# VHH binders against F-box protein At2g26160: the designs that were tried, part 36

Target 1, 331 residues: F-box protein At2g26160, of Arabidopsis thaliana (Mouse-ear cress) (q1pez8)
Amino acid sequence: MEKPEWSELPGDLINLTANRFSSISDVLRVRSICKPWRSAAATPKSFQCNLPSSNKMIETVLSPTTFFRVTGPSSCSYKGWLIRTKQVSESSKINLLSPFFRQLLTPSQQTLDLLKFEVSEIRQSYEIHIFDKYLIQGVIGKEGPSHILSRVVFLDNLIFAVGQDDKIWCCKSGEESSRIWTKIKNQVEDFLDIILHKGQVYALDLTGAIWWISLSPLSLLQFTPSIPMDYDGYDSCNKRLVEYCGDLCIIHQLRLKKAYIRRSQRTVGFKVYKMDEYVAKWVEVRSLGDKALIVARDSCFTVVASEYHGCLNNSIYFVDNVRKSVIRMKL
Key: E = the ipSAE of ESMFold2; O = the ipSAE of OpenDDE; V2 = 0.75 times the mean of E and O plus 0.25 times the DockQ between their complexes.

## First folded at step 14 (VHH; framework vhh_7d4b_2)

Design t5 (from r4 with A50V S57T E103S Y108W; at its last look DockQ between E and O 0.32; V2 from the best seeds 0.00; counts 0 for: pae O 3.8 > 2)
Fold by ESMFold2, look of step 14:
Structure t5 (fold): chain B 331 residues (1-331), chain A 121 residues (1-121)
Amino acid sequence: as target 1 above (331 residues)
Amino acid sequence: QVQLVESGGGVVQPGRSLRLSCAASGFIFDDYAMGWYRQAPGKQRELVAVISWRGGTTNYADSVKGRFTISRDNSKNTMYLQMNSLKPEDTAVYYCATIESYSGSTEWDYWGQGTQVTVSS
């Protein structure tokens, strides 16, 4: 297995210094180089929310993070690097992070001069951080997320997340309002993932069926049948939603159900499913063509492989939990 | 790249004080709640004190309440543990770590290498 070169910044960027007032948003504003970038006045911000647990509240924080494609100065190759960024609170300074891990790529006192680089936004997301002060007392709630909320989605004034209890939780996103996670009532199925797609929130259940989240009333309505379940011996809990070529697809990460390895279960492959409109059935996507699939912990998306240094087409890049390293598999 | 480095340990008499420091680098310190753990010889590691991202919320093990104080300075990427009225039972290796529970486990947690605190005559 191979660690991609484009997941690491070039060595010549390590020694860069820059004005602390330079930022990716300033570069985009000045050069008008990225159509999908939202208004610079609409700065993403962190949200604090409370999780109920055994009559106590556990604090959570939603921290915004953004994936960018960064290309070097005009004299360099037009192939780029994939980076993850987070804005330093209350400033225009940007921290550069690994796209697959939550670690800094640059020393804390050094910044990249983005006026020398072209950037384009790929994806806006949020990381979830949980603080359970009751860990010391051994008071851990049986209900609600077990300190993990994943796959955060915003729609209107609501925030949605999937809890470790395999249920969908929501809270209000208001600027000044109290934010407490509550479970959507009467959930018939267990859920694995949620996604915002064409202005609607969809949820993925254990069987590979997609559900639509209605806001009036707040409820879940089944949208598709289940995917084919013909892969005996693999966990059914390793499915995710992704947009691919404008459509919703299901990614099944194949992990052995019975562990024969000494550390943890290992990924042996992937299957990708798309709804065939003409047959009205799930079909397997056999090739990603000129694309690569990026499976990061908090986000899952596709890129055009030719736009990145060392990125191979028809490939899936993901994190190996056993070695904490990025692995490529050909689809 | 990620690093947590403890300092300030040593040998001290019962009833005296020590202050431990934990210097962090390689990650965004402000995004993580932090804690101090300790491990006495032949014992399991135990959580001693925790502090939220901005320091507004803290909690302590019963055995150290009123004697130990956790704090942090996010501008210096440093966490502290002020240990007063030390007892021989406080003898242990003290570790700083991120406090982020994932699925009830410590997946992707960062740990320091530890600093020895010995309380004896």
Scores: ipSAE 0.384, ipTM 0.723, lowest interface PAE 2.8, mean pLDDT 72
Fold by OpenDDE, look of step 14:
Structure t5 (fold): chain B 331 residues (1-331), chain A 121 residues (1-121)
Amino acid sequence: as target 1 above (331 residues)
Amino acid sequence: QVQLVESGGGVVQPGRSLRLSCAASGFIFDDYAMGWYRQAPGKQRELVAVISWRGGTTNYADSVKGRFTISRDNSKNTMYLQMNSLKPEDTAVYYCATIESYSGSTEWDYWGQGTQVTVSS
């Protein structure tokens, strides 16, 4: 389907549509489309901070988080800031967060008026809050401090998540049945990540194989072979899915095996693999070129490095769990 | 900046009550579980009480069960510890802590500076 050129829509239609959006999230999305849309959306009289995709059920709350590129209103600079927004649970308030942390960018509940900025949407991710009353059977839902699921895919009325048991769980959003998370049957593999790619849901297993999730029947089918074996001395526990140049890729975060270094779970490198469709083999991506890879907790995506302050070419940005800091690594 | 600020500590006689507060800022309070720890002189820091992100689940150390109550007001970004029937053994610096999610990590993300509670006759 040819991506509609939204910029070519008649101005009247743009104005009519833009003025109907009452959600801040919607406004931000509209403003992200193009200049005409942005201009049209600048004049809304009232904003509701409700996220359109939120599951309002008490048992499970879908919390969208969106990554934005934000530029100053008068800035002649083409560079922007990478910012993440998130709605507070059961609140209409949208918070600006660090891209990598749940830390607020603004001091104590101050809201930044994003309308004063040029904002473009980069990526939307989701977190699932499971309320205490309804727990995912198994590891998730026990006497944990919180019931937040990351690595969530929302497709139509279905929610997919990787559970703490490393299995794929599914929930029907918007229905009474949404109260019940169901584990996809006959899962033998452990999974590390899930992603929506080209309208389909894929999961990454521990070995680095990608699985396709069939909706009818709900099942997992291996889609790709495993990535090449880990180098000796590295721990292979951290793999993520990312879209890169339209292709689904695997990010393999390399850590030293505990056997070699007693104290340091330090990330020592990354490998990125792309599937060559012609030969059905994984090929290592050795350069990101002008792009930077953002490896956040709940999302992985690439950006054009030159468009962002603090981003460098051919770089991977990730959180070091030990240092609790964002680290740059050159690929 | 993430901040946890404890208050309400002081010197009290045995059998009396204190209410501690922990004011949180710099993060989405509703997304975090909260807890109280205490450290007595010469002793290791120990868990006192924990509360889930919505307050639906609480847990207490055996030593304080029935006497202490942990609660939170998410609208105020504040966690509380009601301490009743205080004993000299409760004398410690009390710390507020928060953890983002149950990701299998047992490490708390942020800590307060602590508030002194002294129970003495």
Scores: ipSAE 0.040, ipTM 0.463, lowest interface PAE 3.8, mean pLDDT 79
ESMFold2 (binder alone), look of step 14: mean pLDDT 80; pTM 0.809

Design t6 (from r4 with S57T N59D E103S S105D; at its last look DockQ between E and O 0.16; V2 from the best seeds 0.00; counts 0 for: pae E 12.3 > 2, placed apart)
Fold by OpenDDE, look of step 14:
Structure t6 (fold): chain B 331 residues (1-331), chain A 121 residues (1-121)
Amino acid sequence: as target 1 above (331 residues)
Amino acid sequence: QVQLVESGGGVVQPGRSLRLSCAASGFIFDDYAMGWYRQAPGKQRELVAAISWRGGTTDYADSVKGRFTISRDNSKNTMYLQMNSLKPEDTAVYYCATIESYSGDTEYDYWGQGTQVTVSS
């Protein structure tokens, strides 16, 4: 039986089939089949938007990015590589990027043909490209909790973001909609992070409390209590949300408190908190077990360490601000 | 490996023009805002010009506004700085750099080795 030429399928069938793929990896594979399939398969696109910042509009581009596990075609090893890619591709060939940096892992302009590799999606995220001239001019950003790099969430046709004012903003993501950002009303808390979890959007406030975002009406409701008090001498602004074993957890990155230059702050440790549902209290996670926590700029996630080259158990991987390198820290 | 290689520097008389180029490799060029910095002897490094990832927005130091023009060609992974009406005070080592973004963490920026620009009569 001659293998059917997929390019010969009726267009309606192609469209129907192509649109059923939701994973980025699948979409990329579908797009690699042929031109008709490529055309039919919608891919997330980078788009320009302005993040909310009081009365100031900051030029911002949101670019879909995905973390993948990649295993070589001839590799007898069960271990793969953690890579990051852009989601927008005209073919199965994509750039291999460092999960922590925007560096190419391969020689310049070398691409990866996903069809030649075993690829599994780990985490979808969005790169935030912000052009802030004030920052560029040496105005070192907020001493406050603002870490914009990971504070955008897409839910259906909505985009949620933590603005420069540390408040949650929402806009419609549709192409036809004027991307007008609206601040959720009656916010008292300042927020550090935002995440999509189990189809819902949650925000992390400065105190380590998680808030649920209601869509109707658009509002914030406190979902969890605050995490235990911050340690003296540390920057309390470095908290992030992460899914761990199906639960929403909080990562508290402990940095030495320095007065004026955030980049000079040294990470000295991490605290990870998980909610004990039975007692409705935060409990510190003392071990990640066989997992490693990846703390990238735009995303935090856990992986099974043994499945990845360079990953060790019970480890946190993050970028050191001073060393410009990925650092491993044992939890 | 990320590389930024500046070129086009030199010695010129006041009022003359230079065009600097920065060739980038090892990263996705159009994912980064780019900028030119300069450092004069005994002075701190300062922003000269910046350009967004697609070139839609530019910014300049007040001291070079109207004289310098930053541009980029993403198809060539190259950024340019057209320097007109050069002044002696423009004398510095000029550096090409990526601009990481909003975090203010310039430590993650990539820098070239710099190119010397000397403006003297």
Scores: ipSAE 0.455, ipTM 0.714, lowest interface PAE 1.1, mean pLDDT 81
Fold by ESMFold2, look of step 14:
Structure t6 (fold): chain B 331 residues (1-331), chain A 121 residues (1-121)
Amino acid sequence: as target 1 above (331 residues)
Amino acid sequence: QVQLVESGGGVVQPGRSLRLSCAASGFIFDDYAMGWYRQAPGKQRELVAAISWRGGTTDYADSVKGRFTISRDNSKNTMYLQMNSLKPEDTAVYYCATIESYSGDTEYDYWGQGTQVTVSS
C-alpha cells in the first residue's frame, strides 16, 4: 500500500481558523476583553545578555502570546476555533495570530468584536527574540546572525530557556539593571525542550530523560530514565515535551537524518511516550483517543478534537518547513 | 495585506533637516526590528539605520552617525528617521524595511515603496 504524501493530509487548522473568522462577520473588531498577560509575565524591556552562540552583548526581548478557543455567542455547538493572540502594547487592540505561525490573521485591518464571542484561554507561550548588531553591516535586505529561542518558560521571577549550546539558561526578571543570562550549574547533559507543568519546570535531554528544575537551590535533578531508543535513520534531536491527560509525555518527531532528507517527505511519523507510574518505565502511547496534539514552534499542547471545527481525533498537527504549511498526521 | 508607507521626503538645501516617517500595517510591528535603507542612482541599496523591536538599541552607518536619528512608536506602528545636516551625498530613495531574526521558513522581509530625498545646492 502506497504511503500518502504529506501534502494530501486533510484538516489544515490554520486555513480553517482564518476562513471561519472571515466568514463570521463583515466587520471584525479586536478588543481587550480579558487579561491574557499578567504583571509577572508582562512584556519586559529589552535586556543585555551574553549567550553561548554569540560573543556579543545583544538585545533580547521576551515575547509572549496566548492561545485561545473562541466559540460563537449563541451556538448550541461546543465547537470553536483555535487562535493565538498578542496584545498591541498599551492599546485596546489585540492582534489575532495564526495558531502555528506568529503572523497576523487579519492583515486587512479588519476587527473582530470578541465581546460577542465566548473566549477561553488554553495556554501561554514564550519566545526570546534576539537582535544582533551585526545586522547593521548587511548590504541587501535582512542578513547576519539573529536568533529566536523558542524553548522558554517563565516562572516566578525567573526566565528559563534552552540556549543554542543545548544548555538551560536562567535570567532573573526582578533585577532589571543586572539582568543577564547564566547557566544552571552542573549540566553535563544536552537539552532539547523545557516546559512548565503543574507549577514546576521540567527539561528534556537528548536521551529522552526528563529533569526537574529546583528553584532552591537552582539545580537540575533527573526525574525519569531515558526513553527506549531503537530507530535507525532518524534524527534523535526532534523530541518535545507535552502534557497529555495530566501526564508529561515525550513526542518524538520521526525525521530522516540529514543524509536522507528529501524536500517533499522529511517527517515520516511520530512516536509518543508516557511514563507508566506502576512499572516506572516508558510505554508508547498507541492512540490519542479523542484528542489531538498541536505542535507549534514555541508550544506543544493537547486539545479535545471534538471541541474544534475541522479538528480530527487521534491526530498530530505540525508545521512542515518544506511546505511552509500545517500538516496533519494520524497517530 | 502588509504595507510599509514612507513619507516626509523632498528637496532640501544642504545643511537643512528632514524627518521621514514609515507607517506600518498588516503585520505585528513590534515583533520586528526595523531599518531605513537608501539607494542612490546607480548604487547598491545600503542600510542607513536600524532599531530594535522595542527601540532600546539603535545602530547607524558611519556616513550618517551623529546626523541621523532613528526612532519608533509601537503604539502608532510608526518608525521615524530624523535627518539633520543633510549633504548632497544623502540624495537617494529612502526605504523602510523589516529586519528579522532567522528562525524559520515563516519569516519574510517587508519593504516600503520608498520616498525621494534630494539635497541640492
Scores: ipSAE 0.000, ipTM 0.294, lowest interface PAE 12.3, mean pLDDT 69
ESMFold2 (binder alone), look of step 14: mean pLDDT 84; pTM 0.852

Design t7 (from r4 with A50V E103S S105D T106V; at its last look DockQ between E and O 0.28; V2 from the best seeds 0.00; counts 0 for: pae O 3.5 > 2)
Fold by ESMFold2, look of step 14:
Structure t7 (fold): chain B 331 residues (1-331), chain A 121 residues (1-121)
Amino acid sequence: as target 1 above (331 residues)
Amino acid sequence: QVQLVESGGGVVQPGRSLRLSCAASGFIFDDYAMGWYRQAPGKQRELVAVISWRGGSTNYADSVKGRFTISRDNSKNTMYLQMNSLKPEDTAVYYCATIESYSGDVEYDYWGQGTQVTVSS
């Protein structure tokens, strides 16, 4: 297993402007210089979801985040860098972050001079932040949305997420004082991921089956069978949804069960599955071709590898949370 | 380069006070709920105080309620623990940490190196 150069790409952007002294104010104004960033900045601010009853122990905040490709003046005019941005809480200020971690890219009082760069939006997403007051008493609120490895989906006036109880929860957008998380009724399965794909909301269950979410009334309808995977020896909980070549695919991160690894659980590989519409069966995607998969802590998407410095084709880039590093595996 | 640095520990007599500080850098401090843990020799770490990302909500372990006060100053990226009426039982290494809601899965948390607090005659 090799550590990719991706963890160094944000530093390369900063190095191109290293002789410029900066302030935090200059970093927070970056969005107004670039056309794609202006469009992202028009996105609604953070959403708050509260419990209207006397239970004030669990608060949630939905925080928008945007991934960009940044290109600049260099001998490699078509290659760029992947960055992530987040709005500073309840302000119009924007921070530059590592795409894989919630780590700031900019040293104190330095700015990136984007007048020499072009920025292309890749996607906007939302992150969930939770405060559980009862954590200190050993009583952890297992209700409501998860903030780790989960995806937030916004459709119409509803917001969807997978909860810490492995169930799908929704929340109405609008007046902040009236928003609460509500569990979708009659969920007989546990869920791992959720995605907006071609205008519809899909959810992935523990077995690798995909469910469609109906909006009126809110309900779940099984859309595919389970993936054909023998879970003997592997942890079944590490599956994600991703769009690949216009299709909805399942990424299974293969981690050995703790009973099989005496020292630690480690990722040994990945499987990618695609539904063959003609035969109505799951087919393994054995090569990503000229693309790479980005499996960040809280987002999962594809990129064209040749468009990025240090990015290899047919590769999956994921996070080692213990070492706080990015790892590459060839599919 | 994520860093949490505790300071303010030391040796004090019972009944006295100490104030611990935790300086944070390399991440968006305003996005994180924070907490103080302590670990006495031969014992497991215990969570003694928590504070929400804006400071509007706090909670404490029963052993320190009424004596300890957690606070934060987001403009300085700093969290504090005011420890009053210290007892010998409060002797421990105190750690600053982020709180990620998955308390049993510490791989997502950021941790400081700890500061020693010793309460003895």
Scores: ipSAE 0.495, ipTM 0.747, lowest interface PAE 2.1, mean pLDDT 73
Fold by OpenDDE, look of step 14:
Structure t7 (fold): chain B 331 residues (1-331), chain A 121 residues (1-121)
Amino acid sequence: as target 1 above (331 residues)
Amino acid sequence: QVQLVESGGGVVQPGRSLRLSCAASGFIFDDYAMGWYRQAPGKQRELVAVISWRGGSTNYADSVKGRFTISRDNSKNTMYLQMNSLKPEDTAVYYCATIESYSGDVEYDYWGQGTQVTVSS
């Protein structure tokens, strides 16, 4: 029996077939076949989330943060400023924050009247303040009452976060300050980042493999292979997810290995990887072209460099943890 | 510019009380857990008290439990430390700070210049 060349099936048939798969396992199998099948199965049906009963109620405060492009009212320039806000309110008055730091760009309590500016939203992210030292296992603030998680994703009524234990946690979204956080069971990998992409939640593990979060049952399934191995001498723990031109990419921040805390490590470069869906392999992105990559603490995104003051083409902007300043690196 | 300015320090006799204040500016005050640290001469800086961003939770060093009370008024961007039953051992420079936290690879900690508290007979 001639092995059917599944790649040659008409797109319509692929779509019909892919849409009938109800199990996560089937979706993954379909996605493993070829590019057309992967494309057809890119939007798996929303699964009802059956969260396991967790007994741990944790005080949690959600803090939305938004990146905006702001252009001056009288400016003939099409260039704007990248700004960050803590909350998106219905009010035209907002606190102007540094994109990379939790610092006000204006004097204390001064607000920006957005009605005076042209403002467009770039990216919305979330920070979670958690009153649980066990969720954030790291030594953050000796006996501090709260911790901030910046790697957070919202999916419908669910919140996913990467804890400092490098594991994925989930809770129900809502207005309540106390939430039940549940660690996804049977996590064998450590995770570095989490992202919402095309309606699905993905997590990045330490090896640079992307995992898909299944909601029923709540579980993690490996979605991609690992990125190429790091060279000796670099810290492999600094990877982020970013959407680039509609594709999910991995940003690998290269730091020199040191025997002490990461904050003392110097960034020496970046690698960006994009999945070639046709061959199911990671391909290094060597140029961002006219775009700049913004690597903030809670969000990674690309912008058209020419549209922003201070942004250059093919550049990565990030916070240097040693200098505590924003640094530009050319990719 | 981020600023934390402590005030209220001074010289007091044992058993007396002081109230320290920390005025914050240049950042969103209620985004941070805050704390008081102190450093005595020849000693390492130590955490004295911490308070959550909303003020709902507090914690204290064992050495000051029952004597010190940390509070905050977010509307005034101010944190306080009520120090009662002061002891000579409480003599130190007291610092207001944001609680050390990490978001990603970035450390966030802001410190004041400190205020001297001297407890002596």
Scores: ipSAE 0.050, ipTM 0.479, lowest interface PAE 3.5, mean pLDDT 79
ESMFold2 (binder alone), look of step 14: mean pLDDT 84; pTM 0.847

Design t8 (from r4 with N59D E103S T106V Y108W; at its last look DockQ between E and O 0.24; V2 from the best seeds 0.00; counts 0 for: pae O 4.6 > 2)
Fold by ESMFold2, look of step 14:
Structure t8 (fold): chain B 331 residues (1-331), chain A 121 residues (1-121)
Amino acid sequence: as target 1 above (331 residues)
Amino acid sequence: QVQLVESGGGVVQPGRSLRLSCAASGFIFDDYAMGWYRQAPGKQRELVAAISWRGGSTDYADSVKGRFTISRDNSKNTMYLQMNSLKPEDTAVYYCATIESYSGSVEWDYWGQGTQVTVSS
């Protein structure tokens, strides 16, 4: 397979701009001059929790991360690079990461001086790391019941997550060692994704219906009907929520049901659905226009393609499970 | 670039010990659970031992329990496998890998190239 343009960004950025902080003053200067970098540097440390699964808790670490657009000082076209950042524990340093693979962009003995660059925050999110020793005891390549990513959402003093039982759980924020999860009662449906959108928490079920999570009382209210099901040959578990042009949309990543065979795990396409609120029906989005979708492991968001080097409009960038590479597909 | 490099393999007599190391670079080591896997000739790759992010949880294949010990030193970005009381059936290429469990499945984002361990008289 051909490498996508996005996989070239880390090397070019490092080669052009690699510098080392020589003192604590340089680190503080980055915080003072580049407000979005200061936000990334102030990102809370990873916190340990146990995500619920009905009768068991799965050891999990939630690592806060931030996506940025980085523009060089001599850029006259406003084009930049997409990066992911995380704060180094117990220090003021910031790790620069590949947005798709969590690879460090900077060698561990080197640091980048980003004082010469302009930085725009795109979004904050959490990387989710799970250690389920009972599942891990299986053989390499063992097929599980689901391949979807679990997301968490913070709202006020609450944390919401889709547990490993595909149900929605809630807990109060607090000390990592004392979190108590409560399952929202009477969940008939299985859930695939959860998102914070316009100050409200929404969840996506297996059929492609979106549910609103009410806080008073803590309950689920169906917000949309299910999306149209086109063909029985696709895996139904590959749907995600995304904000697109201010609206909540569903992305269905199309993989054949034979996808558990490594040679046949390729993505064959995507469908994107938007709710037409006037007729309460799902409408297929057939073009992203001047935008692109970024489908990372723990995050899914849109960008304006012209603002990024090597980014094509009307495109979806995602990870190819077969080759461990970023692939572009035109919507 | 992400890199996992195993070392410490070799040829030893039954009953003896070896210590394997896996040096990691190119990613945030502290965020990953890690594992040792092995593949004997003509066999599928199998889990030997796994360790969580800070080493608070470990897991072992039944065939190595009590003989092998997995550990990690996050300050050195290195994982270890202490292999005691080695048996001929432990002969294999040993690999280190990152381990992630998610939504009922296991994923291995990164693998090392492997180091040979041979246990024979």
Scores: ipSAE 0.328, ipTM 0.691, lowest interface PAE 3.2, mean pLDDT 71
Fold by OpenDDE, look of step 14:
Structure t8 (fold): chain B 331 residues (1-331), chain A 121 residues (1-121)
Amino acid sequence: as target 1 above (331 residues)
Amino acid sequence: QVQLVESGGGVVQPGRSLRLSCAASGFIFDDYAMGWYRQAPGKQRELVAAISWRGGSTDYADSVKGRFTISRDNSKNTMYLQMNSLKPEDTAVYYCATIESYSGSVEWDYWGQGTQVTVSS
């Protein structure tokens, strides 16, 4: 595994940054990275705040986050930088964030004027802050942003998310602060991820089967079979959905199974599966070619590796929970 | 780098007031819930107060309810703790903390160095 060189920003960007890329202190806790990681690291029921079990009107705040490719104005380099931002306003001045962490890459209160750079949007994602009873050190407190859902899909006027209970929840989209969250009925499976693909919402269950979300009636239908069974000795709880070359694929992160120390499980590999539509079977993708797969907290996507600093071909970039850093792994 | 810097501590007599401040940097301040902890000598660190990311929700330890007020100014990346009617038992090092929450997981991820509050006659 190789650490990507995220910190080597173009000169103009470097001047706006405080060398935050290399700070170990900026590393997110394993359990807070994403739902799959949390599930893998946490003991059952001990550190979880469940979403409402039924229809409930709760305050919901949408927080858009966007991945950008940024090139310096004076740079003759073809390569850009993968940057994550939180879009709070329509202004071009935004906070510069690590693609994989929620920490600022710039000093506090400093903003990046994207008009000064060549910028292209790669991917927009969302965090949903759900204001409910808020657990602090095992104590349920008052209503607050107790839940931040990072795997969120918008479809028309609906918001879909995987709750902490590993179920799919739906809410009406809009500017309303209070929304009614509804758990889709008759869910028998637990889900790890959700994605919008070709205008439809799909969810990934624990077994690696993809489910399609029907809107009328609101329901889940199994769309694909499960991915091939895991090898013995690996933890298979971390699976993600990603679009690759127009196809919906599953990323299966492989970690060594250690029953006594889950948080210290090291990622040892990835499996990427694509559905062969002709045979209706999962086929392993053994090469990403000129692409790199970005496995971020709230989003998975591919990029052309040559277009980005720190990205190599046929590579997967993710946060390693053991090293507490962004790691490259060759597929 | 995430930094939390507490200030405002000191020595005061019982019944007096102090106002603590926590200056935050290195993260998007208004994305995080914030809180105050304290640790008295020989005791475990305990939650004193917490405030939601927008300040709309607060929580207090029972021992400080009605006396302490937590607030925040997101424009200044600063959190405050107004401590009124201080008691000797409030003597502790007070720590600023920020909470990361993802899909219901709540954890205090970052801490300041602390500021000493001493209440003595």
Scores: ipSAE 0.032, ipTM 0.366, lowest interface PAE 4.6, mean pLDDT 76
ESMFold2 (binder alone), look of step 14: mean pLDDT 83; pTM 0.839

